# Designs tried in a protein design chat: VHH binders against Bark storage protein B (BSP). Part 36

Target 1, 288 residues: Bark storage protein B (BSP), of Populus deltoides (Eastern poplar) (Eastern cottonwood) (q09117)
Amino acid sequence: AHLRLGLVFTSDNNERALQDSGLYSPDSEDSSVDIAGRRFHSGTLNGSSIVYVKTGSHSVNMATTLQILLARFSIHGVIYFGNAGSLDKKTMVPGDVSVPQAVAFTGVCNWKKFRSEKGKLVFGDFNYPENGENLLGTVEYEKIKMFSPSEAPKEVFWLPITKSWYNAATEALKDMKLRKCYSDECLPGEPKVVFGSKSSTSDFYVRNKAYGDFLNDNFDAKTADTTSASVALTSLSNEKLFVVFQGVSNVAGETSSNSRVSYLASYNAFLAATKFINSIPTPRLACE
Key: E = the ipSAE of ESMFold2; O = the ipSAE of OpenDDE; V2 = 0.75 times the mean of E and O plus 0.25 times the DockQ between their complexes.

## First folded at step 16 (VHH)

Design A1d (framework vhh_7d4b_2; at its last look DockQ between E and O 0.01; V2 from the best seeds 0.00; counts 0 for: pae E 14.9 > 2, placed apart)
Fold by OpenDDE, look of step 16:
Structure A1d (fold): chain B 288 residues (1-288), chain A 125 residues (1-125)
Amino acid sequence: as target 1 above (288 residues)
Amino acid sequence: QVQLVESGGGVVQPGRSLRLSCAASGFTFSDYAMGWYRQAPGKQRELVASIYSWGGRTDYADSVKGRFTISRDNSKNTMYLQMNSLKPEDTAVYYCAANPRYGYLTVNPQEYDYWGQGTQVTVSS
């Protein structure tokens, strides 16, 4: 028997990408199971054994669902694909796929009162005019406590992608060609896979340019989403390998991309994930 | 092994300038927020200035704002403190500090795990 890979994503569009690809084949007509309102699908993705589940947004849905996946199925590793916003249009644009090396919860904060000590984010720095007061005060970003079976709990900010898998992805997706067009609509440029970035995760989607720039300038975050860090935290807590693929759907501060561009981003992320999945060996379970 | 080595301290008259340097090794310098602390005799160690990891955003203590400038050169793994218009009350041992934990914007005294040996700055007539 072979171990399976867990494939997790959030949205209907992500699921549609998987379905539209024609690369997924269920093990049988009864190869799905419902647990806690989520449907888990067992099958093969282009020949590789997987279990996939649509988790819904945001981080709590992802964490809860992924924990169920890991508890109830024999999963070797976790692959996430989904959509994210670019925080730097010079490096990433809609249609691109980001493979971050680390992700962080940037929504874990201590919100401080007005005229308190300065936090890491001072709302007053963004006043207009510049010398005005901001009653919202300041936000201090906090670390999260990470639990794992093999070591004592530790405070962390960045959650690193599994190094071996990140390297494997870098090699596997080298010179990968992504789709440029969908339904007679094409991206203005050739989409690309971008490696080595960091990503921000919060329970709010970053569409504000000023805040996006803040994250980019100070954390070197190039993308923002609502679930990637949850994948990382859950996987690490269960001592599972994991990797993240983000299709860039929009740029923070700009008008939202149309539905076709968003779908194309999702599809490209899926393709990247699939190529990676097919590039890694699946371990065999010891004979029971 | 993480190392922080300060240099540039000395004795100066009031109104003069000094430039401190902190050479960092043993970690990915560009990924971490850095800062300067100082400790005067009989006083607690206090934050003087901090600089963010990437964008170069800076924060200063009120007592040094407008006089001191913190900067960094990631290509050289070096942080600097330009101190202008020095006052006797600036007399202290100045310490370079780094947060080894990845990705913090600003540095607070309680967040620093790595310290340099310190460099003495004396401002006197």
Scores: ipSAE 0.014, ipTM 0.289, lowest interface PAE 8.5, mean pLDDT 88
Fold by ESMFold2, look of step 16:
Structure A1d (fold): chain B 288 residues (1-288), chain A 125 residues (1-125)
Amino acid sequence: as target 1 above (288 residues)
Amino acid sequence: QVQLVESGGGVVQPGRSLRLSCAASGFTFSDYAMGWYRQAPGKQRELVASIYSWGGRTDYADSVKGRFTISRDNSKNTMYLQMNSLKPEDTAVYYCAANPRYGYLTVNPQEYDYWGQGTQVTVSS
């Protein structure tokens, strides 16, 4: 017996990237099991032993599924891949892969009374040509309490990626070449892996340019998604190693209807995750 | 400094065989997936076969599947294409190409960084 790596993602497009790669081989025995309506797959990804699961969208589905994975399987650590929107077109564009060093929930907010001066986001600042008051007022961002077996509960905002795994990813991926084309469509430039970013997670998609700029300016967030902080919170709460790979599919404030670019983003995040997985050994369960 | 040099082309009758070689230098050959492309006059360059850097996976164009075999010898920095049962439609310039992009085989020539000069294969009566 041995500990396996957990590979988690939310969507059919993420799973399609894994399937289209041809790099996954199911185990010859007991290659899947259904728990709570989700199918957990045991096998190898380009030779490395994994369990993977498609969780469903957003943080609650991810946290629920990941807790089941960690409780019911022998998992050394958690690898997440999925799509995200860029909040800073100068640092990353569609097709790029972001490997953040920290993520935060930015959808846990205290909506302040109108005219409160205590909120950090002032909605009126983002209705530029219009005079008069924006009656939505402000929101205040809140920390969350994290519980874990070995430490007292603590209030956190930034959830750090596992330092040793972040460092291993920087070494394994530093010169990585990513997929540029799907069908007859190619990205205009060479896609790249970007390290060291911070990432925003909320249950709403960030398509608004002004809000994206606010997140970038005030949190130094380079990407926004709906899941990464739930991976971080659940992994840290269970004291498991984890790392996050985000394929950039769009830029906040820009329209994209191009499903091919979105798929390339998912595929490139998958490629980065796979190369990382292949760069680390799988420990034996008896030595855990 | 990077070079890919094809050899083994020639003129052959239909039904005969040829073996192409691609000698690589100036880069770490074992890190690259490799491919054979061909281009007939007036046609677009098309993928014939590709092989992963460690040799485990291959892919073939439908028109050559079962007749052509791609292989590589990483100790000699060389890739091969064994072409059996040649047809007039196989007439083309054959190019060796190197793809540094991790984890997949691709038909898109824009994803191959390095190219050889080509070797002519002519199948005629």
Scores: ipSAE 0.196, ipTM 0.668, lowest interface PAE 6.2, mean pLDDT 89
ESMFold2 (binder alone), look of step 16: mean pLDDT 81; pTM 0.830
ESMFold2, look of step 17: ipSAE 0.000; ipTM 0.231
ESMFold2 (binder alone), look of step 17: mean pLDDT 82; pTM 0.835
OpenDDE, look of step 17: ipSAE 0.000; ipTM 0.271

Design A2 (framework vhh_7d4b_2; at its last look DockQ between E and O 0.05; V2 from the best seeds 0.00; counts 0 for: pae E 12.8 > 2, placed apart)
Fold by OpenDDE, look of step 16:
Structure A2 (fold): chain B 288 residues (1-288), chain A 125 residues (1-125)
Amino acid sequence: as target 1 above (288 residues)
Amino acid sequence: QVQLVESGGGVVQPGRSLRLSCAASGFTFSDYAMGWYRQAPGKQRELVAAISSWGGRTDYADSVKGRFTISRDNSKNTMYLQMNSLKPEDTAVYYCAANPRYGYLTENPQEYDYWGQGTQVTVSS
């Protein structure tokens, strides 16, 4: 028997993308298992053995579901696909797929008292009109403690995507063509896969332009979502390989994309994930 | 110009089979979910079957489940309806429809942008 890849995503639309593709085949009519209110599906994605699960938002749902997946199934590695917002319209636009090299929890902060030493985010810097005091003070971003079986806990900010898988994705998805249109509604440009970016994860979705710009300027974050860092942290804590594919659905500060564009982004992320999955070998368990 | 052209209808005896085709042109066929509707005399138009843009999902009315099969060939811009074990109650005009919702199947005919002219299916002894 072969090990399986874990495919995780958050939303019904993500699942619909998987289903609509016609590329997933269940092992049997009853190849799903319910654990802790989540449904785990065993089958093949374009011939590759996988277990996929819809986790729901946000980071805690992702973490707990992914941990169950890793504990209960023979998983070789973890693939995430989902939706994210662009923090830099110049580099990523709706319809694009981002493959970040690292992700971070940017919601882990020390919210300081008014007139304390300044944190990285100073609310007063964003007053309108300019100049004035802001009683909210400042926010200082903090590192998180990461646990793993092989070493002592350590403080980390950036969680790196598995280097080997990142490189493999870069090669496999080179010049990949993504879908441009849905129901005769087309993106203004040709969507592309973007590599090398960093991503922000928090328990809030970033729709504010000023804060988006802040994240981009201070952390070099090009996308923001609510779950990617949770995938990274959980995978690393279990010493599993992992990679992240983000379909860009919107731009921070702009009006929300319509449902078609959002779905297109999700579908493109799925396609990217699928192509990657099909490009990597899955090892066989020695004693099954 | 958008066109949906149905074919394959006719008169058959109960228990026989028909295969309907819908040829699409004038739009990006693979970006649309497709479906078959039917309207019997004196009745409202009803959804018979629907298929997602890439064919990964299908849905059927309870009355035709197990007898009808919807499929599509995006390379030919054509959707099909295999109708087996036909019954007199299947007699209707069958319409091809295109839905702008990617991957969504709906029973609401108002959500479909394009319609064919229909093909008559008559099941009688």
Scores: ipSAE 0.013, ipTM 0.341, lowest interface PAE 8.5, mean pLDDT 89
Fold by ESMFold2, look of step 16:
Structure A2 (fold): chain B 288 residues (1-288), chain A 125 residues (1-125)
Amino acid sequence: as target 1 above (288 residues)
Amino acid sequence: QVQLVESGGGVVQPGRSLRLSCAASGFTFSDYAMGWYRQAPGKQRELVAAISSWGGRTDYADSVKGRFTISRDNSKNTMYLQMNSLKPEDTAVYYCAANPRYGYLTENPQEYDYWGQGTQVTVSS
């Protein structure tokens, strides 16, 4: 093997998008390796050399699998694709693909003692009917400590996407045509790629409109998922290039999209990831 | 200024062969999966064959499988359709088309960005 790109995603629906595309060719019939219960596939995605793996849901599964990928395979950089919810339907709707500039963990929280004057989410602001004190009080959002080989550990909230790869994605994906229809279901408009967003990651799903609005208003977050910040943290800690592609499958607070629209979201994120992968050179080992 | 130009059509006897070409310009040919479509009189347009952007995967309608071969040369921005053992039922206008996806037949023309003007293939005695 030579230095490859790592393609990571969490779900069967994501994997099905890759499989249905017909763009993946394994290196051989025996080109997969099982490590810690995950199957790592070596092959070519539309002409580019990759290793891909389905990690399982949520940040711990992603971080565990990604660290194995980076430790056991020769990986130049990490490409993530998966589904996310929109926190701002004026910016993006189901079928669109978000390419964030930065992601943050918003599930690392300090639930403050009742009547604490600290805390950003104040549950009392959401009482119905408005009366009395809400005993849930407030939640403070905490930074996490990021470790890396070349710097002392530091506390961070926003985890930036690799600047050079973000910039390459904006060039490669401008005016990209995305899939509009699956079976007899078509999106009402032309799906698009949206750049420049911030994204929220937590282990709880954000389906509640009030909380989605809070995240958008207070963090300028445009999407929410359960995984992408763990990709960012692990990649940054290993000093690997990375980029995140989120297929919008729903809008927080609205009726969930049907399974066909959710699959289209996965497929469009996969298409964006593939176009990006095919647009960048794959560096070889130093002796190459 | 996007152009897809078909050539190689004509009138042939049953059992003979034709080779269609589709020359592409005005877009990045290697980014697109390509397809050949045909439309017979009174019928709707149907996918005949499709090929991935790198040429590694092909798919065919059942009615032409084993007789037609799709190929592409990305260095020349050209797609081909080799049509062997032609039958009168193959008579149609043949169109080349470009879409972001290869690998499935679709009846949804919204997914095809570019279309050629077509070339007539007539198979008759």
Scores: ipSAE 0.000, ipTM 0.321, lowest interface PAE 12.8, mean pLDDT 86
ESMFold2 (binder alone), look of step 16: mean pLDDT 85; pTM 0.865

Design A3 (framework vhh_surovatamig_d1; at its last look DockQ between E and O 0.34; V2 from the best seeds 0.00; counts 0 for: pae E 19.2 > 2)
Fold by ESMFold2, look of step 16:
Structure A3 (fold): chain B 288 residues (1-288), chain A 125 residues (1-125)
Amino acid sequence: as target 1 above (288 residues)
Amino acid sequence: EVQLVESGGGLVQPGGSLRLSCAASGFTFSDYAMGWVRQAPGKGLEWVAAIYSWGGRTDYVDSVKGRFTISRDNAKKSLYLQMNSLRAEDTAVYYCAANPRYGYLTVNPQEFDYRGQGTLVTVSS
């Protein structure tokens, strides 16, 4: 009867953005509960009724916490925000917000036999060989099996964002102005919201340029993070509406951004999520 | 056209009080977060105080907390700054500012809009 929106994010920096905004008001009674070591907060975000939770890093923490949220609370749909790296700086730069149409796990791979019996395994190095082949993309990517109540398990790669919510986000955010400065540091340009991208999720951060270029070229992925596909999989498995907001904090292969730019990315993703949440109609019962 | 007109500045002794006013026009005042920024002689712009569009939440630079109070009257399209226990370091030109960015209070003067000549506050014996 009293359905609420779920707002999920992974980190202290994400929670700090919510707290610094001053837009969250706890419920007067039963405003939080601890389950499995996570604190679930009930209240309003700029007037919209939500339950939020800081899940912890990466897909396993997100999926575990989100399943608890969906099982123990009456949730209409799931809003995720968090940071991501850009795989294509022509499309997105630090401070921008990505609203993808689809996300996928790209770290589910069969690591096949290497061609040579000799060599040195050096992880993380840039691998654009002078005369050789770029072998970073030769792993065998695999689909995952998705379970849901209403249909037989199926193998999937791309996990689509809820179409109705994606469309609502494009309307609610199309002219949105985002935060440009934090402390005495400002982004070089005006940050923007970018719609329609595809996004890569893996359990490792994609900071290597050669691998980022492979993901962009092979999958048309514009961003990479460690979480978004787990939100998608869990939401789809529970047949819940969902949407993803990614604040771009860095570009794969470039020097890491400082903590101020990383916080701006979190804050801008939070702003986009909040404006979307506020655009969703009040339940019909509440409008009578 | 957004217009912001500051008033209420003047000369005051240390420990005294002043109330600054800002009359706003050319936009829907109740939709904007508002703030005050100041520029001391020979120094850059400093954010002083901000207030959300719906009221309720305010924020202040540490040096004025407990001494200054920002308020607004949306019906009169007016912003105010009550300045108590004034110090020589508060001497500055004070500018009224509007924040068109959604959903936050800023501490960075470059993110506020402001217009007009400001109002001079001089605190000296």
Scores: ipSAE 0.000, ipTM 0.184, lowest interface PAE 19.2, mean pLDDT 84
Fold by OpenDDE, look of step 16:
Structure A3 (fold): chain B 288 residues (1-288), chain A 125 residues (1-125)
Amino acid sequence: as target 1 above (288 residues)
Amino acid sequence: EVQLVESGGGLVQPGGSLRLSCAASGFTFSDYAMGWVRQAPGKGLEWVAAIYSWGGRTDYVDSVKGRFTISRDNAKKSLYLQMNSLRAEDTAVYYCAANPRYGYLTVNPQEFDYRGQGTLVTVSS
């Protein structure tokens, strides 16, 4: 029996990219199964056997869904594609695809000194006096405890992408041509695949330039999303190979890209993921 | 230089068959989804057929389904279109076209990266 690859993403647009490509073929008319409100699809992506699932946004949805995928299906590796924001417009811009070498939960932190009230939080409202010290205090980032079957739990900040798959992706996607245009709208430059970056994951999407810069300057994070680190943590905890493809949809601190650019980013990430999937052999199940 | 050179066009009677060929050069053929588009006299470009890399999925415009077959040989960097049961309405200049690998399934002829000079197919009694 052949193992399958797990393909995970978050949004309707990501799913649309997969569908629009025409590269996915279901195993049968009834090759999907619903589990815990998620729909898992079994088929082939350009000839490669996969199971894909749309997880919804944020880390908990991703982690829960991916764990179900790994528990219920014979998956030997996990491929993520999705959208992210650039934290460094000099390195990558909307339409580009980032293949990070590591991801981190940057939302895991201690909020120090004063606590906020429930509801909308405006940091400036906590200055005292009006132009004085911010009473909300400071945030200290923390490591997370990572569990795995083969070793004792350990504290980690950066979660590395599977080295072998990262290298394979680097080779497979070398000089890959991405889509520059969608419908009547084109990117101002030629989109590219960017390797070697680090990515930030939090339960909030980074739109603030100052915070984006902070992440870039202090953690060398070049992209930010809400789910990549969950893919990493879950995969590692299950001792599965994994790789992450991020279509850059926007730049932190800048106006949101239009829907076409966002979709193009998603589509490019999908293309990258697909090319990678088709570049790796599918292993056979070892006879136990 | 990217080149797509079509051949095989000609005059054929209704119900007849014709095989078009396209020779590609100047780019990595296997990295591209390939297709055929056509332009009838006085009409715009129309998508006819597409094939993905590695002998992958094929798609056809509805009017040619069951009659036309697209195929490719990556080793020879060649694209083919077998046209059977030809009709008068199939009369057109047929162009070989290329899009990046894993392109959109529904191909807008205007979205192809490359296109050849075309070969004329005339279906007439």
Scores: ipSAE 0.000, ipTM 0.317, lowest interface PAE 12.3, mean pLDDT 87
ESMFold2 (binder alone), look of step 16: mean pLDDT 80; pTM 0.825

Design A4 (framework vhh_7xy4_2; at its last look DockQ between E and O 0.01; V2 from the best seeds 0.00; counts 0 for: pae E 19.9 > 2, placed apart)
Fold by OpenDDE, look of step 16:
Parts: structure tokens; C-alpha cells; sequence
Structure A4 (fold): chain B 288 residues (1-288), chain A 125 residues (1-125)
């Protein structure tokens, strides 16, 4: 028997992309299981055996759902696709797909006392008009404790995507053509897959330009979302392979993308994920 | 330089069969979803069928469902359309089409960016 891949995403639009593609086929009419209010779907994605689940937004929903997926199903690896904001419009724009090499929780912070030792984020630096103090003081980013079966807990900031899968994705998605148009609306340029980036994950979605720039400048983060780091942490904790595909929906600080652009981003991320899934072999369960 | 060359068209009686072929070159054929569209004289393009790059999953327009079969041979870089139970209404120029956007299923003929020169199919008594 072959192991299945876990496909996780957050939103109805992501699920719609999967459904609209016509590439997913359920194993049977009753191939869904409800666990803890989540619905897990078993089937094939363009011939590859998967279990997919819509997790809902934010890190806790992702983590709890993914943990259930890994505990209740025979999952070899985890594939995430979803939406993210660009923190650098020079490198990626709406419609593009980002395949980051590492992700981090940037919402794990120490909010410091006013006029204490300065954290990396100084609210006063962003006053308008310029100059002045801010009673909110500063925020310092912290590492998280990562647990795994094979080693002692350790403090980490960056969570690396599985190297072998990242490389496989790079090869599989080389020169991949993404969807440019949805309905009567087209992107202004040809969307592309972007490799090698770092991504920021927090429990807030970054739509503020100043903070987006801050993340880009200080952490070299090119995208921001609410769940990717949770996928990484959970997968690593379970010693599972994982990879992340982010459809860029918007640029931090700019006007929100319309629903069509957002969906197109979701769809492109899904396509990238699907191509990757179909490019990798699925191992067989070792007969004990 | 992407090229699509259709063949196999001709004159056939109602109820007859034809097999169209499309030879593809200049791109990685196996990475593309492929399809067939047709254009009756004096009419617009009509979607017929599409086949995915992997797994051979197919989709058909209602007008040809059950009569036409789309298939592909990735080793030969060739797309096929088996047409059975042909009707006069099937008379048209038939085009092989490539979707350069991976995995995107479309039933809109206008979204196929690449088409061949076409092959004429005429169904008449």
C-alpha cells in the first residue's frame, strides 16, 4: 500500500480552486471523515493519492488540523498551498507563486516596556509625523521551542522547508506556466514561480506597508501569511517532509486585490502544488 | 517554436468515423493539457474536448460526449481525437490546441493560446 500525501489549505477559495480544477477525484462517495469539526477528504489528485483538509485560517487551526491529519491517516508528507501577501513588489506580485525555503513565526514576540531596552521593532520609528516617542515602546522577536522525536527540544527562528522536496520542487516547477487570467480579468504581467524566498507567519495578516517593509528589511521576508510556519513546525515535529506553495494575492500596503485576483493566486498555488505532487514518487509502507 | 500539425480530416458519411491526429513539437508535450476545438463555417470556435498532461483525465463538451474520444501518446508527442457516429453538425475545421498554463482546465476555446492550422472534417451524405 502506498502512503498518501497530505494536502492542507485554509480557505474556501483554496478548496474551490481544487474543486474547479477537475483534478481531484474522491475514492468514493463516502470518502470523507469528520474529525473535530474538520472534514478530511481521501482521494486522488491527478492520480496521486492524497488526503486534503481545509483547516481554516491562522496557526492554531492549521496546527491542530494538521496534527489530526498526521495522527489519523498514513501520510508520507505534507503539501501546503495558500495565499500570501508580497512584502517586496519588485520580486513578486499578485498572481505569482512563492516557494519559500524557510518560514518563521514573526508573531512570537516580547513586547517590551516603554523606554526599556530597545527591541528590533521600535514603534516610535514609525511615528507620523516623523519624530517622537511612542508609548507602545518596542517589540523583540523571539525564537520558538521546537520539539521532535529524535532530538532534544531546541530554540529556532527559521523553519526550513524539507531540502529534498524544495529541490524537487525547483526542478519540477522549472519554467512552469501559471494562469494569467480568470474570467474577464487578467494580470498585467505573466505570473511566475519564485524560489528561494523566506516567509513570515503571524496571527495577523500583514497589510501595513511600513511593517511589511520592516519584515523585508530585517528578516529578508518576501511574503507574509498566517499559517505557513505552523505547517512547518507541525511537520517537523512529526518528522514529516513538507513544502509550501504561496499564491501571492496582494502587496502589503496596497489596495486589496479583488476577489478574482485572489482566487487566481489560490489557483496558481494549487497548480504548483499539484505539479509537484505528481512529480514525486509515493513510497510504500514497509511491511512489518 | 511551438508547432501543432493536425491531420486525419476528410469527407465522411453520416454515422461514419474519423480519427484525427495532432503532431506536437517545440515544447515539452507531456507538460501541457491538450484539447480539440472546432469552427464551423461562419461560426465561432467551439470547445470539444481536453485531456490532462498526466493520468489521461478527459473532459468533453455535451455535443460530443459519448461519440468522441480524446487521447494522447506522450512518447510520440501526439494528440488524437476518435470521432464516431459523426453527424452533419460535426462539419467544421478542427484544431489541435495546447494550454500553456499547467493543469488549468478551460472550456473556453479562446483560452487555448496555441492552435494548429486545422484539418477539415465534412460530414455529408
Amino acid sequence: as target 1 above (288 residues)
Amino acid sequence: QLQLVESGGGLVQPGGSLRLSCAASGFTFSDYAMGWVRQPHGKGLEYIATIYSWGGRTDYSDSVKGRFTISRDNAKNTLYLQMNSLKPEDTAMYYCAANPRYGYLTVNPQEFDYKGQGTQVTVSS
Scores: ipSAE 0.007, ipTM 0.341, lowest interface PAE 10.6, mean pLDDT 89
Fold by ESMFold2, look of step 16:
Structure A4 (fold): chain B 288 residues (1-288), chain A 125 residues (1-125)
Amino acid sequence: as target 1 above (288 residues)
Amino acid sequence: QLQLVESGGGLVQPGGSLRLSCAASGFTFSDYAMGWVRQPHGKGLEYIATIYSWGGRTDYSDSVKGRFTISRDNAKNTLYLQMNSLKPEDTAMYYCAANPRYGYLTVNPQEFDYKGQGTQVTVSS
């Protein structure tokens, strides 16, 4: 009936940011529908026509829900917002919003034979290289095959954000003021929007500093999450426009932020997503 | 499959400089860690330098540290090696080399999957 923007996110905290804003108005009729146990909401976000859905955590939940959204609704393009960890505190700190230009799955690996056939594996004991040797040398990252309607399947690693939408986000958010305080807690500095980063997606949270440093050093990844590459892959596979907004909630290797800072990160990502959504032309469909 | 074409070699006096180029095609250049290896006549391959796929990290063999600089231009699918303060022992066939993106920086010449045709560098006393 109407070509809308898809707004996707994973968590209750993300949904609470949308609801607390007061910017969302449900449609007067058919404002929600349940499909495969998830509720799809149709309405307007500060005047822009959207369908939003809370997908559940991690890439499989996002990809399956997003494919349903794209198959069952008339969606022009996809906007994702959610939390991410910073892999480079010089670039981004909690409260900042990252708008990456590319994302990749970094948890798709071929774990090759280790050089030693004796010993005991202690999972999670990542280390910094010693004597130039990288002990991750038995883990080989793999490309994934991407299918799409207009091209033969191809092997991909970096999944680029839609160039036109990335550029539009850069223009729309260049002077944006983000939220600094929630309740009785304020960020120590002024939160900012950072453009041009690359982002890592895996099914595990990257809390380990050595692995975070590896991702930053090897891939120039500035953030890590569990979701954004699935948004990219699914959107690209369906040839839909998309953009990713990541609220930085923590720094790899440092103590996790409290719930207030985590919510503030979600809220700032939501604000960035909303300003972007309001900056682009609303899709048009024939009436009837 | 993929192709690597080196150029920029030649004859140079000791202390001189050369800039090697490597044009890459048939693969997504920005996905590959790239490097240079060399082969002196009648000898095995020697590791020279490597650069990560996104270009921010480099490594050099001890024999060239401080004299050679590896770089890449992902927009032009081109790898470079700036060679300064050349010595007679730098005389070799120089190969552009590619390593698939599997998340580490190789320094072993045998671990590079592909090499180009090579470009000859001769440093005459």
Scores: ipSAE 0.000, ipTM 0.191, lowest interface PAE 19.9, mean pLDDT 85
ESMFold2 (binder alone), look of step 16: mean pLDDT 81; pTM 0.842

